# VHH binders against Uncharacterized protein MJ1408: the designs that were tried, part 36

Target 1, 350 residues: Uncharacterized protein MJ1408, of Methanocaldococcus jannaschii (q58803)
Amino acid sequence: MSREANPFKKMPTILMPDELMAKALRRGEKVANEMRQKELPWLLKARFVEEHKVRTIASVVADNLQKVIDKTPPVRKLPKFYQEMVEVLVGIDDFKKSMGAFKWASELVRKLGNEYARKIRKARTPQQAGKLRKEFVGRVKSILEQIHPEMAFVAVAREKLKDLPTFKDLPTVVIAGYPNVGKSTLLKKLTGADVEINSYPFTTKGINVGYIGEIQMVDTPGLLDRPLYERNDIELQAILALNYLANLILFIIDASEFCGYTIEEQINLLKEIKDLFKAPIVVAINKIDLVDEERVKEIEEKLKEVGIEEILKISADKDIGLDELKERLKKIAIKEFLKDKDAENKELEC
Below, E stands for the ipSAE of ESMFold2; O stands for the ipSAE of OpenDDE; V2 stands for 0.75 times the mean of E and O plus 0.25 times the DockQ between their complexes.

## First folded at step 21 (VHH; framework vhh_6qgx_2)

Design r04 (from k05 with T52S; at its last look DockQ between E and O 0.01; V2 from the best seeds 0.00; counts 0 for: pae O 12.4 > 2, placed apart)
Fold by OpenDDE, look of step 21:
Structure r04 (fold): chain B 350 residues (1-350), chain A 125 residues (1-125)
Amino acid sequence: as target 1 above (350 residues)
Amino acid sequence: QVQLVESGGGLVQAGGSLRLSCAASGFTFDYYAMAWFRRAPGKEREFVAAISGSGGRTFYTDSVKGRFTISRDHAKNTVSLQMNSLRPEDTAVYYCAAIADYYGLEYTPHEYDYWGQGTRVTVSA
């Protein structure tokens, strides 16, 4: 499956039992009408009509359910980020169980269709043939009713999962920092304003995705822009899920503090992010055009005290230091990406 | 949620007329056969009339043939029973029912999928 899009976007709309039956019955009747036009003896015609109804109904129902299965990616084959999203949004076990119900129903309906078709071929009267068709329809309804809860579950799951952002299987840099530190401006400058806005279930604010060559840049406004104590459990899980996406964290500091947060507050957030993420961190001191060199040096020293090794000085607004930043991000992100891929491959071999 | 809601019942004199209506919701109405059943005091529920999904086919119990007419409105998702020349023996609670069969009309009460709560019809001598 092309890792280039949200894997759940291809999931079809889930028809509820009554809707699916209506569709199947409609198609069955259409086929029956075609059969009624054939010049056959009365009993033979009746049997053919009923047989084709049954076969068509069975096919429509079974194929519909199978389509859902075919278009739904197995969770185990998903990137880890999306696996975690399934867990957070719907639960992996429940999702798997529900998909199992689809499989069971699809196979059973197909089996019953064949069985009843054979019986109808042996019917001695048109009435008997009709009775068998009715019985078959009743059983199909019962089967669909039995899996109705699972169908409902998958329908809801689809709605939640279809809105997940699309990420490419590329070295990925996740941007973090307080609001108004210049994240959005920087992203636009680095990517040439080719930024896509995607919905994210965990925030009212969209996720911004851009690209620098073969590197994916991700801005998550509302998630990595405030202390952890301000986050609910779902948001926390969403944040942790980013560990499976991020090869590198780019943390932005506003040197001027015009964003409304002190350097100390910003560094405290940085510490939290550092603890949450396994990926290395690059810190960009932004808005250096608004402060003196002494202040920038002071900030740099404070960052070193908290264990930050990669520090760049930039002004996104004035296009200062951006080329150096790009090169550094590319180098580190690619290296980390390759390392992570190697680790994943080793896990699959065990 | 599937709902069948009957209306139009009441007290009527022998020889009079009533029109029952059933409003359906929560399922694809056009692909369901609809029927009316009735239950008289001390008796079992019995079939009265049925109409196919398309409305092109109807079926009646013998005792009501020529007196009762079943119809449906696809735009409103309703099924109706026009009852003329009512008799005391027509006194019963009348139920609307639905079955997921596009072309079939001959079903036992047990085979129907959905049922209304019923509306009472009383015919006085």
Scores: ipSAE 0.005, ipTM 0.226, lowest interface PAE 12.4, mean pLDDT 89
Fold by ESMFold2, look of step 21:
Structure r04 (fold): chain B 350 residues (1-350), chain A 125 residues (1-125)
Amino acid sequence: as target 1 above (350 residues)
Amino acid sequence: QVQLVESGGGLVQAGGSLRLSCAASGFTFDYYAMAWFRRAPGKEREFVAAISGSGGRTFYTDSVKGRFTISRDHAKNTVSLQMNSLRPEDTAVYYCAAIADYYGLEYTPHEYDYWGQGTRVTVSA
């Protein structure tokens, strides 16, 4: 797993008990047919065939279960963003329990295979050898049925987690503001035409990711564009996971109010977002080409009254103020990104 | 509610034996690795022994190998630590701990999800 990849993308398809057992039995029979070609006395051949069948079935089942574990990153070692997403989408405790069930079953099947293989080597008749192999298969089926709920849980979890967005380990700016304040136009102007749309929980619009050089810009339509009191707790938790990505928040205000929201409403949303995110906030007063300078000064003063010190005046549509905005975003995002990395290094030194 | 309850501690002479027990409840015992940690006077908590959820893998810190044996009873939901040939340096509070047996056995205390309250073992010279 690379630091840019979704850590859950490599999870294999999860087989249900009957599917896995059928796969193991087919492989066991193939090996049995190959072993029957050996030139051995009747009893020795029967023991050899059944022993290898048991060992093959055990390996196929145990290796399949272990592969799921090996291809699934431990939750405790994930970046905090992904830890939060596991909690939100599936529940960390149930996820860990289910992985524990896979590990338990894998080891038990392997142990059982070794035990039955040893018993088969001591079989006195071909019929006894076959009976022991059938008994082993029954025991494996029982183990798989015991963990069936956990297998089903992991299958569902895989579907929910495999399409989570990937984010680069870069200084990251998250864009916020009401619909129609100019967020999409601004993102395109700052980053160019190639904005990547990614899935994100609780929005059908996804999130838009673009870049200014080495600065990762993230726009979240449907997430940070309406009052938070309209959200249930699980939606809020998914929104708050963005705290683990954001080095800087860029909040866009429509000076003209053509977006359909008054300046007071827009500032109220800003206050809610300011309370949710730990990152510093830059406010861009957009659409200054549609209002007079006195109105922009009014808005600027209101922003200062609520504690906003980084304010830029722009028109995305008219390409006004975008170079200064870009430079300011880059400077602050890089500073905050490096500050976070320094804090992580000091924790490691302790 | 997960609960781990240790028992079996006490005072013993050097060279003697004790058997610690940990009763587990509130989770699917088989899916969890179990471990014993200890905290000696004036020292930090250290790993002693661990056993996988299936019971097929056991691990011991070097100072107790050959003297201590960890085992688990899946029917009773207990993990035990048989301590033989005890030495004064084995004196500590012994803690039972549990972790989902997900990635493998863990040796560091902060990786474990559930902890008991501890049982005191004192080995006199």
Scores: ipSAE 0.452, ipTM 0.814, lowest interface PAE 2.4, mean pLDDT 87
ESMFold2 (binder alone), look of step 21: mean pLDDT 87; pTM 0.892

Design r05 (from k05 with F59W; at its last look DockQ between E and O 0.74; V2 from the best seeds 0.00; counts 0 for: pae E 2.9 > 2)
Fold by OpenDDE, look of step 21:
Structure r05 (fold): chain B 350 residues (1-350), chain A 125 residues (1-125)
Amino acid sequence: as target 1 above (350 residues)
Amino acid sequence: QVQLVESGGGLVQAGGSLRLSCAASGFTFDYYAMAWFRRAPGKEREFVAAITGSGGRTWYTDSVKGRFTISRDHAKNTVSLQMNSLRPEDTAVYYCAAIADYYGLEYTPHEYDYWGQGTRVTVSA
């Protein structure tokens, strides 16, 4: 699986039973017409035409369903973040079951195609051959109708999953903090304005992804920018899913409080984030250009009281302290990334 | 509620035959691959055989190939394991399992979704 793309992006459009059957019948008839041009005795010709029609219909249906399977990644092989996204958006069990229906139908139609082709070859009359073809088509329609709910499910699932953000398998820093504390400005400054905006089903604001060398920076506006009590269950699950993405949390504090939130409020949010995430936290005190040194020190002391060890002082707007921040983020994120990879490998060996 | 109920186990002499059956309920049987696993005393659970939802493909561990046959009845929601030419080494608790997967038949035990309680098979020398 390409480490650099949404694994569901390649899923094809799901044809509903009527659409798929119509497609198959059209192709079957086309092939039949070609076969009718052959110079054969009457009975042999009839059998030949019906056999090829059946084989073609079977192939079109089975191959279409198989294509969906081939282009859909197995959930177990997905990065944990995407596994959680499947769970949150559609449910893993239902997704697997539905894909199982595709597998069942594909195999069964192929099997039936072969069986009926053999029967048609032994038909004693053209009428019998035609009857067998009709019977086959009826059975295929029945199979597709049976899996119709699952086809509909996968179609909906595709629509939800295809728009998931693309994350690279890189050390990842997730940015958190209240609105207007300077997250976006900082991200742009750190990444050289190379920021990609991705849709995220859980927020209307999308996700911002940027890169500092081999480090991935992720800003999640609307998710990690307000207290948990303001979140619904789905949002909470989405937030928790970030645990599988984040090697490091960068929490931004606005020292000036011009963002509309007090230092106390911001620290309270920090505490919540700290409790939710297993990843270490680096706190950047931003907008230091707007306050005196004493105020910055006071904030730093308060952060230490709540157990924050990594504290940097910056001004994203004035380009103060950004190089130091960048280096520190790289160092910690890489370390944590490697640690997590080692842990995953050990789990696979057991 | 999902249930897998195994039956058909017992004592048999070496060279003998047994037929295990598993009755499935509580899920859409046709969309799941079914498998048999076994656990011998002091050993880990191991894969024995599997069959796809449609019954079109089967898979066997090497030690049972040619001796064991897995089949399923869609009308009765059952999976069976015909065991011929039994050996003392086949002594184990046999488990029925189900998996909703759209890839291959070879899975580790932890990947299967549903499990039965097992039926004991003892092969005497």
Scores: ipSAE 0.790, ipTM 0.927, lowest interface PAE 0.5, mean pLDDT 92
Fold by ESMFold2, look of step 21:
Structure r05 (fold): chain B 350 residues (1-350), chain A 125 residues (1-125)
Amino acid sequence: as target 1 above (350 residues)
Amino acid sequence: QVQLVESGGGLVQAGGSLRLSCAASGFTFDYYAMAWFRRAPGKEREFVAAITGSGGRTWYTDSVKGRFTISRDHAKNTVSLQMNSLRPEDTAVYYCAAIADYYGLEYTPHEYDYWGQGTRVTVSA
């Protein structure tokens, strides 16, 4: 299985100011003990010990802060789906500000480390060298406390982002429709047995991902299978984020109404989804083996009145119309995917 | 509310000098890299110079290297552009911009979070 990892999986554990200082001080003392073994005149040894303590503390603090930056993906380079999820879950502006705080603190601690190391080289007494090192440590503590809110923010953000689902950068079809209209059967028939379930922060049901060649098929149980008035604000935000993932919406109608929803109810859900998504919609009228042709024509006319022009008639259970559906899905999804890539490239070139 | 306010523009003879200033308020200035962009008549905005939030690194477009100096003052929350040996081709509206600096230099205007209204610099032949 060749899945791209969650873009935020590599984020390191975020240490709070006291934890990071304690780590740096322990490492500094270990280096100091090693340096005390050198055969040096008393003042030179004092300078040498305190200088290396300062350089070690500065490096430990600055490197830890920089590692957070290095291991956190730049939000602007992520696909828009992930950018929107970051906005919804944590806020992009606050996230970028917090990374700026980490960068600022890392650079300042290195700068101070170099400055204090030079001052210690010129210390006239061992006591002066020790005082300079204590001043340096105090200033590092102050810098870390200044960015404490940003460190806490990033720690919370890491917890929210580490479980985001993984999606390939491929033409993507999102499946919608009421429960029991045949979505699961259709997904299995179109993609085969290798369907992966991914966690999703807004629901315990997760999302189902499968493939038709290089077409990514996504089903979102609990998100696109009931009316908007039943959605809380968080669920609505998750639905809006899917707008950036979807190149095409496949909406499934149960012609037989055995799913428990009338055709009118199913079309009302379709209208709501049509209003939320910019991607084109293909409607599959499923279970045509259970109704006569006149009923299917009535459903087609209602769909045309709503503005749906891409309509296919299928039976997932009886393998009717599935080859035509696959071909149509591929054609439209690839076309829309390429349009999105052209728009993305134009934006980046500016 | 975030504000970036440029000042120091004006008319100057070729070979002369100007110092632009940008006063920042409404955000944590130290956490942001600052940059100057310019827009010449009939052209797009182009990168001029940038400085990190800490002030430790600076960058310049090739045409201004050695002539322009970017600097920042943490006490006043200002960024400045000292422009020496000015040429008619430096004629433009100069904009101050800010970006949360965590991934290196950004040359692309749309990546910047905050913008000033601009100050006009005219360099006569």
Scores: ipSAE 0.384, ipTM 0.793, lowest interface PAE 2.9, mean pLDDT 86
ESMFold2 (binder alone), look of step 21: mean pLDDT 85; pTM 0.874

## First folded at step 22 (VHH; framework vhh_6qgx_2)

Design v11 (from r01 with A98T; at its last look DockQ between E and O 0.77; V2 from the best seeds 0.00; counts 0 for: pae E 5.7 > 2)
Fold by ESMFold2, look of step 22:
Structure v11 (fold): chain B 350 residues (1-350), chain A 125 residues (1-125)
Amino acid sequence: as target 1 above (350 residues)
Amino acid sequence: QVQLVESGGGLVQAGGSLRLSCAASGFTFDYYAMAWFRRAPGKEREFVAAITGSDSRTFYTDSVKGRFTISRDHAKNTVSLQMNSLRPEDTAVYYCATIADYYGLEYTPHEYDYWGQGTRVTVSA
């Protein structure tokens, strides 16, 4: 079955004014050379050649600009995750403005092409036809230079956006916790299939996406595995975009502390994530086979003190508690997903 | 900052005329379509008229066709709504709004990027 694609993946390469003009002029000259081979009287041939040159240049320029628009979905119609990523990486207002500039220029070049083609058909000499074509080219160059800043902006935006991850519109669980608490082992055991690695801003490891039936599981190495006070505002905004994805947070605690972090450090990270995300949190106390039951009880009590009501006790290595965890994750994630869909529908009704 | 400021509202008798104006600033006016919406007492905002940025095509809701005319002045960054043959049913707060032109025309209020504060039009029976 096909997966949803990054909506920016199909954006074409953005040409700068001189590059686009050069492409259009080369195509126009190729068409002109083909037309010169026709058997026509000298004035009629001059009109025909210059008219087709103008129409070809106009179409190459206008179609190139329009293709960018056609291959770029309107930001306002994107899922909220992608809207947030556009804001974080490039700025929504400037992106919208720049696409408006492409539309404006494309329409104006088409209009000018038609105007000059009509004038050329009425030219009295080959020199007059050539002069009109040169005037047309000069005006097209001027239009492209006027939108040069917007063309440059879109080129940069394309490079930043084309490699964004794709996510299915499914109930989604985001996994959090310090490194070495067992997140990767747990993800592999819960999903039962190879995990897909996707790029994401501000992590070199990317994100790991797997599935439990219709539940999308997302592990975020480098994002939700260290204190947030270490993040600048831009990094934090990219992490906050996960709010539009996450229906449930699964936070993993290593009861043994062999991960290298104390229970207090792990709970402090949990508290930061709890404050940052609106999704409910399920905590899995992992590695219960390595500690006694009294220690697990202590951890449970500390978790309840910070407001965690959904607590599960597991060992990913020993396959303890994983079926119950899977069932609980599905139930909560589906409930929250449907709740979010109902809220979106009420907003549209207003 | 983007600013849209409406003016020209007021009280008028049925059959009369008003001209609304919307002054726009803080953005490249030519890259945006402009629209008028209205909210009658007890009703939702509804589309009235729009004009595109690049080719100045105009669009109207059925109830105002032939009576209202939208226009724009690119040099002054203004959009106007000439309202003729006014009816009591035209009583509403009128808002100007804008959307980046490449989106195409939208008829629903939530699709628009920037809004004015509105100007009240009251048409007496």
Scores: ipSAE 0.160, ipTM 0.653, lowest interface PAE 5.7, mean pLDDT 86
Fold by OpenDDE, look of step 22:
Structure v11 (fold): chain B 350 residues (1-350), chain A 125 residues (1-125)
Amino acid sequence: as target 1 above (350 residues)
Amino acid sequence: QVQLVESGGGLVQAGGSLRLSCAASGFTFDYYAMAWFRRAPGKEREFVAAITGSDSRTFYTDSVKGRFTISRDHAKNTVSLQMNSLRPEDTAVYYCATIADYYGLEYTPHEYDYWGQGTRVTVSA
């Protein structure tokens, strides 16, 4: 499946049993009325009308349910990030079960439609034909009622999943750091201010997505900007899901501490991020224009002590060091992306 | 909790027959496809047969076509594999597996949702 869009955006609105039945009955009646205009003997006409009504009702219900299936991607075919999101938001097992119910009902209704149509064709009286139609409708209602919980589940799931961000299948850099360290400014400067804001169900603040050539930059305000102990379990799962998205972490440090966080606090957050993510980390020391060279060196040394190898010095505001940063990000992100793709391919072959 | 319990395995002579059974519980049986896989000594687990949940369509690996028949009993929540004209090459541990039936049947093991513990089938020459 193309990683170019949220795979759930195409899911249709889920009609509940009553709504779907009403729709089907309306269409059935419309067809019946058309058939009533035919000049046929009484019994033949009755059979014809009821048969077409049953067939139409069956088709409407079955096709509607099938459409949901057709427009819903199978979880196993989704990128890992989206699979994890399904798990976090709704549960994969329940989702799969529910989709199975749709298929079961769709096929059963179609089968019943055919069966009852055949019976109606052999009806000896108009009354018998009508009775068979009523029986059919009753069974369809029962089937829909049986899967009502699953229908409701999928409806809720759709609402949650449709708002997931759209990511491209590109080398992806995830930006992390405390608030006000200059993440947004940096993202705008790096991407030429072409930033898309996407909703993310776990943050009040939207996800910012930009591009540097063929590299995707993702800023996740509210997720990777606070210590982990401040996060609930759902948020933590959401953060972990980013592991399936991130080929590289760009961690931003404010050298000036004007963001309200000390260098020590910022480094502590960095350590947490480093432990959570498998992706390599590049640290950008930002706002170097506001501090002396000695301070920058001190920060760099502290970063090295915690095992950071890739350190760049920048000023997003003053456009210092940004070209070098871009090149470094591209190089590492592409490398990691290719590595991850190779690993995925190997897993599929086993 | 989902449970799949296989039975019916054993020792049989070449040309003989066995019937495997898998009892399923802990899930809505009709919403799932059921499949049989097998793992021979020194080989990878391979697809043998599958049956869909809603319309009971059947699929077979080429080597067992015409010899094996997969069926399911919706009332008993069971899937069966009738194995006729058994060959030494059919010697393996046979596993029952299930997958939610809403997209299509898969032939790769990793796509199946739940597995049984397996039953051993040995075909002597």
Scores: ipSAE 0.538, ipTM 0.830, lowest interface PAE 0.8, mean pLDDT 91
ESMFold2 (binder alone), look of step 22: mean pLDDT 86; pTM 0.893

Design v12 (from r01 with D55N; at its last look DockQ between E and O 0.01; V2 from the best seeds 0.00; counts 0 for: pae E 20.9 > 2, placed apart)
Fold by ESMFold2, look of step 22:
Structure v12 (fold): chain B 350 residues (1-350), chain A 125 residues (1-125)
Amino acid sequence: as target 1 above (350 residues)
Amino acid sequence: QVQLVESGGGLVQAGGSLRLSCAASGFTFDYYAMAWFRRAPGKEREFVAAITGSNSRTFYTDSVKGRFTISRDHAKNTVSLQMNSLRPEDTAVYYCAAIADYYGLEYTPHEYDYWGQGTRVTVSA
């Protein structure tokens, strides 16, 4: 499976029962008209026309349902990030059940097509051949109506899943911190202007993706910039999916408090994020050019009290400490990425 | 479990040659730079040579440049150190070490994440 492509973009439009039947019946009549041109005795022609009509209708319906299955990746074989996103957006069990219904219906329609085609070959009158074909069509309509809820579910699921974010399989740093702590200035300075905006659930701003060489930097406006008590369960689950992407969290603190949040408030947000994520955290104390060294040391001591081991002192605006930060981020993110890849490979081999 | 196992150490006369080998397992070998460090009796570990994972670029401390050659075998997950024109000053325990390739090359031992147990090289005068 492609590490850079949304695995659900290739899903076809899902036809509802009446739409699929109309398509199948139209194709069946087209084939019937072609078969009527053959030079055959009237009973043999009736058998031939009805048999091929049944085979065509069966194949159109079965192939359409099978195409949905073929173009939809099995959820359990996806990277865990995508598995979690399917759970958040639609529900894995319902999605799997619906794919099973498509398979069941496709196989049953094909089986019935073969059975009715054989019966039509033995028809003794043109009227009997036509009756058998009508009976087959009625059974196909019934099968499609039986799976109508699953067809509708997959149509809705397709709409939601087509917009899933795509990420490269690279060491990934996720940036967190209150608004206006300097995140956007820092991201620009670390990565340059080549930043991609990607959709993500529960944020209208999307997420910003940039790169430092082979390090993927992810800024999460609207996600990791607010206290958790402002989130409902579904939003929190979408935030937790980031655990499958983040190799390192970079938390930005505004030493000056000009962002509008006290150091205590910023550290409280840090603690909430620390509790949510498995990845290690690097804290950058930003805007050190606007405060004295004693204030920075005070902040650093408070960070150590909450268990932060990696602390960098920077000013994004004045280009202070950025080269050291960049190198430190790369070192840690690559280390954690390779540990995760090695652990994942061992689990797959078991 | 990550494991680095050195082999090929021994006793050799000055001017002779020796080839050290390090077998790596438990991690994605191609993503790691591999290095050799050595520790002479009573001394700290010092950098000898390194080879990157992605493009196999090599680096050497000045005292071994032109005499030692580091190489890696991606099929066998091994790194080797060919040691020619050996001197008594090369006597040490040689250690294989690994670090993620994107760090740049680190010359200090404490930056390396994985270490072997070491293999002894003795060069007689």
Scores: ipSAE 0.000, ipTM 0.167, lowest interface PAE 20.9, mean pLDDT 83
Fold by OpenDDE, look of step 22:
Structure v12 (fold): chain B 350 residues (1-350), chain A 125 residues (1-125)
Amino acid sequence: as target 1 above (350 residues)
Amino acid sequence: QVQLVESGGGLVQAGGSLRLSCAASGFTFDYYAMAWFRRAPGKEREFVAAITGSNSRTFYTDSVKGRFTISRDHAKNTVSLQMNSLRPEDTAVYYCAAIADYYGLEYTPHEYDYWGQGTRVTVSA
């Protein structure tokens, strides 16, 4: 399945019971009016009108509910990132249950439509035919009322899930670091300023997505730019969800500390990120143009002490070391992406 | 709390019959498809039969077709497996499972949402 778009964007608006019923009744009446124009004996005409009305109402309701099912991806078929997002935002079990309710109602209404249509065809009087129609409509209303909570749930879920960012099924690098360390500048420089801003429910700043060839770069302002102890439970879950997206973490350090954070503070954040993510980490020491070589070396040594192996020296502003960084990111991200894909395939075979 | 409780297992001679039952609670039964799986000694858990929640459509693995019948009682929240003409190869622990019925029936165990503890069926030669 081409991971090219948010899978939930195609979900239709969920009509509540009253709205759906109103729509169905309107269409039923329209069809009935057309049927009333036929020249038939009184009883036959009445049967014909009521039958078609029932069939139309059933079809409208059932098809509407079925459309929601058809346009909603099954959770099990979603990428892991999106599965986790469903869990965090709405709950997977409740979501599945609710979708089950849609199917149940759709099929039941369709079945009832057929049953009542048959009964109407055998009605002995126009009054009986009308009564059967009314009974059918009453039952449909009852069915919709029964699934009303699930309909409401799915409506809310849709609103939350439709705003999830779109990620491509590509090697993905997630950028992390404190504010003002130069993440945005670096992303723009690496991607040629072709950055898309997407909404993310867990941050007000959105997500920045860019591409370096076939590599996807993701910046998550407000999510991976603060210590974990400052995050709430939902945010933490969102951060963990990035594990299913990230093939590589690019951590940016400001060598100059002009960002307002000391090297020690930045390294502490790096340690936290390292513990949270399974993906390898590349550290880019940024703003080397603003400090002396000795300072850069000192920072590099400190990074090595905390177990960082991949360290690059750059200046995003001055376009220093960016080509090397690009190549390194590509190499590692692709490698990790392939590894992860192989692992997924093996799990599917078991 | 979701519960699936299997019953009806036991020892039977080849050619005999058993009826397994699974009682479901803690979830809206009608929104779920119900299935039976089995695990034989030294083998992996395998699909046996399933029945949809909305239209009671039934599915069977090839080896049990014509011998086993899956059914459900919506009023009692139960699913049953009538097993006829039992064979030694049918010896296994049988599990009841539930899956939300909104897409399609799956044959892979990991896709099912809820599981029972299982009931042992032994068919003697």
Scores: ipSAE 0.711, ipTM 0.900, lowest interface PAE 0.6, mean pLDDT 92
ESMFold2 (binder alone), look of step 22: mean pLDDT 87; pTM 0.892

